VH-VL binders against Protein RESPONSE TO ABA AND SALT 1 (RAS1). Designs and how they scored, part 38

Target 1, 230 residues: Protein RESPONSE TO ABA AND SALT 1 (RAS1), of Arabidopsis thaliana (Mouse-ear cress) (o04515)
Amino acid sequence: MPNTSSSQSFTIFVDGWLIRHRYFVEQLMCASSLDETNRISLEEQQSLVAQFLSHCLQYYQEKFASVSLAGDNVFTFFCPPWFNSYAKLILWVGDFKPSLVFKLTEVSVADLTRHQKDRISSLKSETRRKEREVMRDFALVQQSVADPPVMLAARRVGAVGMVDGEETDLEEAMEVLKAGMAAAMNNADQLRCSTVGKVVEILTPPQAIKVLRTIGQLHLRLRDRDQERA
Key: E = the ipSAE of ESMFold2; O = the ipSAE of OpenDDE; V2 = 0.75 times the mean of E and O plus 0.25 times the DockQ between their complexes.

## First folded at step 22 (VH-VL; framework fv_ramucirumab)

Design w2 (from y2 with heavy chain M108F V110I; at its last look DockQ between E and O 0.87; V2 from the best seeds 0.85)
Fold by OpenDDE, look of step 22:
Structure w2 (fold): chain C 230 residues (1-230), chain A 121 residues (1-121), chain B 107 residues (1-107)
Amino acid sequence: as target 1 above (230 residues)
Amino acid sequence: EVQLVQSGGGLVKPGGSLRLSCAASGFTFSRYSMNWVRQAPGKGLEWVSSISTYSSYIYYADSVEGRFTISRDNAKNSLYLQMNSLRAEDTAVYYCAREGFEGTKYAFDIWGQGTMVTVSS
Amino acid sequence: DIQMTQSPSSVSASIGDRVTITCRASQGISTWLAWYQQKPGKAPKLLIYYASRLESGVPSRFSGSGSGTYFTLTISSLQAEDFAVYFCQQGNRFPWTFGGGTKVDIK
């Protein structure tokens, strides 16, 4: 069986996922509209929010699984082929920055209460702290590439070839690096999911729908390849 | 009870037209994508068409593209399939099917009872 | 289009038997696979979704597995009510496509 890379497998998953994602975005768009014809009950709004979050969670669960099995392909997830060129400009650890949700909330919701604003502010501070932690960890992993065993191996590959045992050392070092990268990615994704979840908990269902609509639309824009063909 | 009840099938000559209907009850129809699936006598299942909750996304099988039109009326909890330029190959039992989404199901979890469409000279 | 190939086309089995049906996709479909049961004169019934998730109300003797291009439906202990035709369906890309079906008959 042709060893489909983890990234390819994930891409295949995303193709199916996006079909449903569009459906959810459509619902969110309609639910957020002032059109009386599209008015849904509070219960239905809550259900829509919950289902959309579940949908998003599925994405990251599958990504987690793929990243964990990616091996050498883990690096592909940092510059994913399923994102368009514009998306690559805003990527933080392979996806949108968790704190972006706060900006999207600000843009999407005009009627936040003082209490909600305070809670969001606190959450924002926490999220930013955690982002810094993820970045620190990621940086440490990247610095490991400069470790003597890797550097020595790299120097020798160009000159005399690798001596017996050095290949093993390099392989081990690369495995550590890959594992570290995977961990960083997973942590970042967890932070993304948790941040969105916590924001939604602060918001009313109508407010949440507006934010999630924006998030959903953003995801579509990041994946839209048609713009690159124009 | 969650159910889909179909109507509108029958016998038609080649080149003729039929309209199938599917009435939904027991669930919020406007939250679900709907599908038509057909089955020729003694044959397997064939997907025909899909329509999203608010009709922004519509898909057809190549075999029916340009001849069939899927539509929905959320106010009436109804799904429709307008079939034009019918061919003998269109002879089948037609099913309406709901695509579930609860728990990220994304499969046809509710089916109508089916409607027989016979295209014969 | 993604071609779905089921095997076998038919199987004769006895009550209590373990029955395994396979579905192969012409290309990778991740876990976007569902299994349906259809009895004569009836609409299909969803058994498994997302390759391995059991639909509510479906007996635990049914199980699904697989990912990518190879999938299996297993009935651990065949019951009298399980004699039917089974279909796989891919939900990865339009058009949705079904396998050719597998008839499970009583031996």
Scores: ipSAE 0.884, ipTM 0.961, lowest interface PAE 0.5, mean pLDDT 91
Fold by ESMFold2, look of step 22:
Structure w2 (fold): chain C 230 residues (1-230), chain A 121 residues (1-121), chain B 107 residues (1-107)
Amino acid sequence: as target 1 above (230 residues)
Amino acid sequence: EVQLVQSGGGLVKPGGSLRLSCAASGFTFSRYSMNWVRQAPGKGLEWVSSISTYSSYIYYADSVEGRFTISRDNAKNSLYLQMNSLRAEDTAVYYCAREGFEGTKYAFDIWGQGTMVTVSS
Amino acid sequence: DIQMTQSPSSVSASIGDRVTITCRASQGISTWLAWYQQKPGKAPKLLIYYASRLESGVPSRFSGSGSGTYFTLTISSLQAEDFAVYFCQQGNRFPWTFGGGTKVDIK
């Protein structure tokens, strides 16, 4: 069988993406400086924010395409090789939890207005509800694997001989599970992207740069493969 | 008008040094990683070096590492290549090029006009 | 290093012809592939980035396709201004590498 699976192809994409990600983080770090000599114009700050978001969207667009072609490989997207082993301990549906962005905003921004705080609080509640919906929808797919026909076929595949129709039932159940896993991943990624986008909409450009700097730095730490080069 | 204007080439004996300059205008220079690419007469393109937007990440082709130094001055909108210990095989037209980011393109979308470097006894 | 093997090395064609140029990478590069056009005495010009995306201002008769290790550049109906040398370049990992070039000449 071919060596290049959907997850392996995505890992190759990520190598190039990380090179440019480092360039963006470098810019976000410099733009978040408060000194006068490093302060870029509001227009340039807006451009940096928009382009960093486009850069991150490219990542999830490629991930979506890779997951759509994954077949059996969908299982490895839940333990992704493009994250280091330490990062895998904190993943939610194969990537960061969308509501993490609220903690990152809290630690990155000290000057939120009352209006901004109210909007962020509402968004946080909405995001946590949607997180539960993603998990609930996936749990229903998992429950469908426990349907009596599927459980009967699974018990028979063990030590006893197979009867006509039972192999087809098991294969169909596995395809349902794989499709459900891919859907859960896609729904989770859509929530990740929309949540960050909505937070950025609430913030001023200088505030957004501070949050995106923190997000970008975290992404580097979770994806860093330095041990192989040291 | 977005452009890169190069200078600093010429004829140098083996073991000599040259400094190439590339002046940017019409865009915010600090937003772009920059590259040097060379082309020997009648030959193809060879990447030489890259520098990130604020110089934190610098890369060289094996053929020039240890002899060439890339640098940038964002305040002057300028990119440089210091070439030391020059060899005959370094003879080429040298291009500076920016790596565009708009639309997540990440390809060399603006090139300088080229500067000829000739290394000959 | 990722070797980029480009073929053919040259092609003679007439105005209106369809021209296809192939680029193969020695290792997978995903979609991190760009195409450039270079005319005599001029710097290269970006045509295609991300394997298939057309750079602004480039005529729609140019198209790119491929991913992984196999890529093509197609000129659907060759024009007089298209006689040039074409290069592919991978941007997946350092060192960046170029194909050897394809010269498109008038027949």
Scores: ipSAE 0.802, ipTM 0.924, lowest interface PAE 0.9, mean pLDDT 87
ESMFold2 (binder alone), look of step 22: mean pLDDT 93; pTM 0.951

Design w3 (from y2 with light chain Q89L; at its last look DockQ between E and O 0.85; V2 from the best seeds 0.85)
Fold by ESMFold2, look of step 22:
Structure w3 (fold): chain C 230 residues (1-230), chain A 121 residues (1-121), chain B 107 residues (1-107)
Amino acid sequence: as target 1 above (230 residues)
Amino acid sequence: EVQLVQSGGGLVKPGGSLRLSCAASGFTFSRYSMNWVRQAPGKGLEWVSSISTYSSYIYYADSVEGRFTISRDNAKNSLYLQMNSLRAEDTAVYYCAREGFEGTKYAMDVWGQGTMVTVSS
Amino acid sequence: DIQMTQSPSSVSASIGDRVTITCRASQGISTWLAWYQQKPGKAPKLLIYYASRLESGVPSRFSGSGSGTYFTLTISSLQAEDFAVYFCLQGNRFPWTFGGGTKVDIK
């Protein structure tokens, strides 16, 4: 049987990952309930938070491995088939923007202390700065392939009679762009993971469960491809 | 000690019903999805059914859908399989199994001892 | 449904032999594959999960490899307690499906 592309392989991984993701969201919903008779212990809350974060880390570790093997397929990770059409309209570097977690925290947690608010505000500023750095670094890669000699070579690719050196210039530009895309994706994903992790560090376990529930529910909503009923 | 203890097997006539039970101990039952797997005498393993940690997601093999019902009671740390309209081909040892999650394991890591279900006239 | 085809269906081997069992999926399953050992009259025992990760308490002579559609379980130096039936299981998509099994017998 023929091998699948890197992005197709990742889509297949996500099918199995989503089954377990649904189970975690189920647990997070139950753990965030106000029914004290059934409230799980603080130790179980901490375990659930840690395991959900490990579950999410698995996703990005597999994505990183898939992107590293992607070659030309790296372009597909920027418009990924494992997201529905609605989700694709709001993607930033192939996935959700890291700073989204701050909005999700605001709507999920009502009892932040002043100290927590200050730490979150600082983290938000740091995260937005790093978001700009990811975009700036990628824009510099795009600019390096748009230099006048490369632009002349790219224009001539659509015509017969490629001038000596132009094929090499275009090949070099494509390799630079692919490497820049992979680097941007990796840096964005690292920022996504670290930002969620740092928010969880600021929160108490009950607060973290509410935020992670909201994150997990959003992930399901924006990956649900079964929208038509028989 | 982490374990699953099964009960409820036996001999039943075709068209009859039987209820299997699986009692969990030594772990927090509500953290684990649960499965039923069967093995006909001298044959391989066949997955039968799965249930999520709080019963929101339930799946059946085609061969049993509509006849078998999986359920769980987290307050009693118990998993059940209600088997109706039994057929000779349902004759098997039935195992319950939990799917582990620690370290992103996601595999059936703890199994019950098995219980025999015999369907014959 | 994803069919899991194991080969060989049986193997006769001596203590100390290297034994290799393969499992092929009819569709890609990424790394969502587990290996189980089953001895007569006993429940299956998990050996390998996520294609290549060793379950705690399982001897290091067991190893797993593969992704996509082709997977291998290897016993580097067969021991007396390793004579059993081995099954692969895909956990990528429902229904969960087992391979047909490989019986490892004493030569």
Scores: ipSAE 0.848, ipTM 0.945, lowest interface PAE 0.7, mean pLDDT 88
Fold by OpenDDE, look of step 22:
Structure w3 (fold): chain C 230 residues (1-230), chain A 121 residues (1-121), chain B 107 residues (1-107)
Amino acid sequence: as target 1 above (230 residues)
Amino acid sequence: EVQLVQSGGGLVKPGGSLRLSCAASGFTFSRYSMNWVRQAPGKGLEWVSSISTYSSYIYYADSVEGRFTISRDNAKNSLYLQMNSLRAEDTAVYYCAREGFEGTKYAMDVWGQGTMVTVSS
Amino acid sequence: DIQMTQSPSSVSASIGDRVTITCRASQGISTWLAWYQQKPGKAPKLLIYYASRLESGVPSRFSGSGSGTYFTLTISSLQAEDFAVYFCLQGNRFPWTFGGGTKVDIK
C-alpha cells in the first residue's frame, strides 16, 4: 500500500471535511441574516452552534491524529499545502492565531454587553498569555536544532561523512525535534479550540452564530486556491 | 416521526420529462442537505444529486448533469427532482435521502420509500 | 471519480456466522465511508457512518473499520434479519459513489 504520508492523509480528510464546512457556513450565513424567512428558533440556533463547533473539533482531532503519526512529515503541518499563499502569511504555528478570534468577535458582534466585554477582555488576556507560552515552547524546540548532535552532524555532512553511531544520534535528535514540534502544534490547536469555545460561551446564540460565520468563512478563504489567481 | 414521503414517478417515453417530489416531516427540513439516489432494477445504488440546506451548493452525477435539476422549497419542506430528456438508462427506483449532521454523521440517514421511474418506448 | 470495489459480491452464511464485507477505494477517502443495508423492496438503511461509527438503533453485532482505501463491515453473529444486500458509500469527494453491493444469503 503506498505509504500515504500523514499530511496527505490529512489533506484527503480535509477534502471531505470542507464539503460539510461549506454547508455549515451556508447555514451560519443564513442564520445571521436579518431575513425573516431564514429565522430559526433559539433552540435551533444553539443546535447549529453546537454542531458547527463539533465540526471544527473534528478537524483538529483529525489533525492531532495526523500530526502524531506524521513522523518526518510533521514539518509540513507548519506550512500546510492545503493553505493558499495568503494563509501562509498569517499562519501562527500552522493555523490562525487563537487571539484572532477576539478581533473577529469585535468585527462580527456590535451589541456586546458590558459584562460580555469584560469577560472577553479577561479571556483575551489569558489567551495571549497562553499564546506566549506556546511560542516559548516552540522556540525552545527550534533552538534544539542547534544542539551539538545536530550541529556535529551538519559539520560532518560536507566532510568525511557521519561516523558510525553519529547517524543514530542524529536520528534520535531529529525524533526529539519532531516530537517537540508535534507537541507545540497540538498545544496551539488546543488553544484555538478552547478559545473559540470560551468565546461562544460568553455570547448569545445569535452573537455566536455571527462570530462562527466569520471564522468559517475565514477558513474557506484560507483554503481557496482560486484566490491565488485573482 | 421523521420521514420522507415521495411521489411523482411513473412511465414516460424516451425524451420525456418527470418531476419527483419528496415531502419531509418530523424534522427541520431547512437544516439538512438532501440527496437523490437511484437504483436500476436488480442493480446497485447510484448517487444522482445533492443539494445543500439553502441550495448554495448543488452537485450532480455526470450521468444526469444537464438533464436533471434538483431543487428544494424549505417553506414546503419539499425536495424535487426535475428530470428532462429521460433515457432508458434512467429507469430506476429513485430515493430521496437526508444527509444527517448530528455529531459528525454526515451520512444519508433517512430515506424515502422510493419512486419507480420507467423510461420505455 | 472514486471507484468503490466491494467484495465479495455475494456470500452464503448461516445464522450465527461471522460475515465480513470489504470495500476498497481507488484513492484515499480518509474515513468518509458509510455502510448501508438494503432489504428487498425497501430503501437502504444506514448502518455505519464515518467508517466505524454505529448508527443509532443499529445492533452492536455490526461494526465498521478501516481508513484510507480499505474498509470492512463485520457482522459478528449473523441473524435472520441480516440477510440483505449491503453497500458501502464514499463521501469524500463528489460524485458520491457506492460499492457494487454484497448480497448476504442464507446457506
Scores: ipSAE 0.849, ipTM 0.943, lowest interface PAE 0.5, mean pLDDT 91
ESMFold2 (binder alone), look of step 22: mean pLDDT 93; pTM 0.953

Design w4 (from y2 with heavy chain S55G; at its last look DockQ between E and O 0.82; V2 from the best seeds 0.85)
Fold by ESMFold2, look of step 22:
Structure w4 (fold): chain C 230 residues (1-230), chain A 121 residues (1-121), chain B 107 residues (1-107)
Amino acid sequence: as target 1 above (230 residues)
Amino acid sequence: EVQLVQSGGGLVKPGGSLRLSCAASGFTFSRYSMNWVRQAPGKGLEWVSSISTYGSYIYYADSVEGRFTISRDNAKNSLYLQMNSLRAEDTAVYYCAREGFEGTKYAMDVWGQGTMVTVSS
Amino acid sequence: DIQMTQSPSSVSASIGDRVTITCRASQGISTWLAWYQQKPGKAPKLLIYYASRLESGVPSRFSGSGSGTYFTLTISSLQAEDFAVYFCQQGNRFPWTFGGGTKVDIK
């Protein structure tokens, strides 16, 4: 067990991760510009894409470890302190919806071929189906702990043993809920990583850099401190 | 061969200025953030300054902020440290170092040979 | 600022001995810790990054462990070429800070 809460430990990890994330976004911005002095070879573009994906994978690997040990702190991961107040209102299972990447691709890439569009459309359908599966599995966990008609009926008749055991039943229900929340988070994060990876596979390296730039910029902006009046 | 070659050190009087250079070769310089780290004679290591891959993010130790300026020229594969208003306490060997990123390393994996800066009357 | 405290400041040991150096951070730094070796008259050399990962080309007798505020560097079987000064460094938050160093001498 950690000396600090699991969410506090993850927040500390993220501080160092964000320093390097800013450097990657800087590189993605420069690599996507038309300035000749910023041009990098196709080989370097492929390296930048691969390394940015590895950087993002590190984030979710550390998150997975932290969520697995969270206990009561799993609730904090659903309303995470490392996102600003605006971002918290639009989160899906504690982070952005996997299918958001399709909207970001549309706004970032102007030169998709028809074949690429068809492949992305198929991936989008698959992703939305998996999103529904994550939500259905979590809803089933919630139903299993929120449907206590047998316990309510037993309480009304005052049965010996059942009344005496009500604290233990609540503790068990909370543990099932926490485990279900952690599982939902893990499944959601796996879908997030897989979806971005599959989109990048469909794209050329210059196209991928534009999408990853947009993804990286968005995540930075939604982790900034709440902004004063715009 | 991956290397950082330094130049520009020397003896300077208090209040004087000096510019250190660090030339990179054998790797794509614009992929790496860069650091200056110094070591006073017989003492430990002290971080001085960092610059991001294209210079959008720059950080200084409190002891040098306002007096030192880090910069880079990616077209020339070069890192610089302009040191103004030098003090005796700035006497040290100055190292440039890159921060590696492959495999999410994020540590200073390549160092220059060091350049001595002596601030004395 | 995060203060990094190393101990011991020096150690004398014989070839083949196990040597352990500790590094304590004044605040949590997760696993953002590196270890460096510096031999007389030379620049530092990276040994360990991310608290426990061995840099390429570094002998496997070196290992690192820890997270949060307490970290160790271990040399499992000291060799003659291992006499040097060892520094820890946190890379979690600016300013980057180093420990005071640990001098390892061969008896």
Scores: ipSAE 0.839, ipTM 0.939, lowest interface PAE 0.7, mean pLDDT 87
Fold by OpenDDE, look of step 22:
Order: C-alpha cells, then sequence, then structure tokens
Structure w4 (fold): chain C 230 residues (1-230), chain A 121 residues (1-121), chain B 107 residues (1-107)
C-alpha cells in the first residue's frame, strides 16, 4: 500500500476535522448573536467554549503526531498545502502567529474590564517573548543547513559524487535538521494552544465565545480554496 | 434520560410522501448535529442525511437528494425528515441519531428506536 | 464515495473466544471511524469512536484500533450478550458510509 505521507494523512484528518469545525463555528456564531432565540445559558456557553478548545486541541495533537512522523515531509508543514494562498502570506512557523489572538480579542471584545486588559497586556508580552524564542530556535535550525556536512555535500553535487561516508553524514545532518524543524513546529503549536487557552481564562464565557468565533472563522478562511479565485 | 423518540412512519404508495419526526429529550438539542440513517429489511445501515445544530450545513445521500428534506426545530427539540416521491427502495427502518461532540466523540452516540417506512403498491 | 468493506461477513464463536472484525476503507480516513453494535430489532449502539476510543458504558472487552484504511474491532472475550451485528462507519467525508456489517453468532 503506498505509504501515505504524514502530510497527506494529516490533510485527510483535517478534512474530517473541518466538518466539525464548521459546526462549532456555527454554534459560536449563534451564541454570540443577540438573538434571543439562540441564547444559551452560561453553563452551556462554558461548555461550548470547553468543547471548542478541545476540538482545537485535537487538531494540534494530530498535527504533532503527524509532524513527529513526517520525516522528509516535515517541511511540507511549514507551507501546508491545506492552506490557501492568502494563508501562506500570514503564516508563522506553519500556522497563525500566536500573538494574533490578541488582535482578534481586541476586535472581538469591546467590553473588556481594566483588569482584563492588564492581564491580557501581560500575557501579550509573555507571548511575544516566547515567540521570539521560538523564532531564535527556528533560526538556529535553519542555520544548520549551512553546516559543513550539508555544504560539502552541496559542493559535490554535480562533481565526482559523494563518498560513502559523506552520504551517511549528510543523512545524519538532514535528520538533525528535520528533528529541529519538527521541534520548532511543535513549540509553536504549543504556544498557539496555550495562548488561546490563557486568553479564554481571562475572559468571561460570552467574551470568550466572541474571540473563539473569530478564531474559528479565521481557520475556515485560511483553508477556503474558493477565496483563491477572488 | 437522554433519548430520541421517533414517529411518523407507515405504509405509503410509490410516489407518496411521509414525514418522520424525532423528539429529543434529556439533553440540549440545539447543541447537537443530527442524522437520519436507514436500514432496509435484512440489510446494512445507510446514512441518509445530516443537519448541523442550526441548520447551516445540510447533507444528503445521493439516493435521496432532491426528494428528502431534513429539518429541525430547536424550540421544539425536534428533528424532521420530509420524504417525497417515495420509491420501493426507500423501504426501511429509519433512525434518527445524535452526533456526539463531547470529548471530540464525533459519532452517533444516541439513536431513536427507529420508524418503519414501507413503500409498496 | 468512500467504500467501507467489513470482513468477515459472519463469524461463529464460543463464549470466551477472541473475535476480531476488520474494516477497510477505499481511501484514507485517518481515525474518523466508529463501530456500532446492533442487536436484532434494536437500534445501533455506539461502541467505539475515533477508531480506538471506547464509548462510555461499553465493556472494556471491546477495543478498536487502526488508522488510515485499515481498522479492527476486537472483542477480547466474547459474552452471550455480544450476539449482534457490528458495523463500521467512516466520518471523514460526506456521505457517511457504513460497512456491510459482521454478524457474530455465538456457538
Amino acid sequence: as target 1 above (230 residues)
Amino acid sequence: EVQLVQSGGGLVKPGGSLRLSCAASGFTFSRYSMNWVRQAPGKGLEWVSSISTYGSYIYYADSVEGRFTISRDNAKNSLYLQMNSLRAEDTAVYYCAREGFEGTKYAMDVWGQGTMVTVSS
Amino acid sequence: DIQMTQSPSSVSASIGDRVTITCRASQGISTWLAWYQQKPGKAPKLLIYYASRLESGVPSRFSGSGSGTYFTLTISSLQAEDFAVYFCQQGNRFPWTFGGGTKVDIK
């Protein structure tokens, strides 16, 4: 059976995941509306928030698993084929930038308390710090491409060919690179998840629903192929 | 108790119409996507239709597309299947089923008792 | 449409036996697979969701495994109450599709 690549497997997962994602986004949209007919209890709002977060977590758990098994395909996750052209413009380490959540919060919630604003500000600073750390680590991994084993191999491409020992060295170097890339991706995803979770903890359920609605909608927009025609 | 109670089945002539109902109780109906699944006598299960929590997303099997209409009334905790232009091949026990989402279940975890629909001349 | 093929179509086993049912998908469905049990004259009951997660209230003798295109339902020790037809269902892509079912008869 042709070994489905990790990225293909993940894409298949996402197809199913998106069906449910749309359902959640629908619920979030309705819950955030002022329509009395769609008003849900506070308890139900909390439940919706929790379930949506769980849904999102499932996505990143599956991604983590796929990235970890991706091998040579790990690079595909940095420019995922499941994102549209617009999404590719805003990608940070394979997905949205964690700090984007703060902008989305600002746009989605108009009635933040002073205390909430202070907490969000603190969290934003922390998140940005962590983003920089992820980027540093990622940069270090990228720089490893210029390491001697890779460079020597590159220089020999088209020349006399690689000596048996050099090929093994190159393979090892590539494995290190792939592992580093996977780690960077995982760290970034963890930061995404944690940031959203922490933001939600600061917010009331109604506020959280508004933010999560926006996040959910964004994910749909990033994957909508029909937008490429616009 | 979480339950789905069905009604509206029966005998109908080819070309006729029936409306199935599914009443939900024991859970917040408006938070769950719902499905219709049917089973011909002595046969396997066949998915018929799905509707999202507020009806924004509706799906049909090709075999029923254009003839059947799934709908819901969240205020009444009710799911419906309007079946038009019925055919002999539509003869089956019809089940309403809730799609669970708790703990990322995303499977049909609650089923109605089933309603027999017989299409015969 | 994604075709789901179950095997065997029927199996006869004794109480205490290990029973394994397989489900193959015509294309990859990741882990979007559920298993249902249906007893005669009754509605299906969910056993396993997400390929391997046990539904609440289902005995631990039931287990699911697999991903991609190949899945298995295992009953580790068959009980008298396990006489039923079992169905797999893919939830990866519409239309939802079921396997043909596997009848488990108890000797």
Scores: ipSAE 0.884, ipTM 0.961, lowest interface PAE 0.5, mean pLDDT 91
ESMFold2 (binder alone), look of step 22: mean pLDDT 93; pTM 0.955

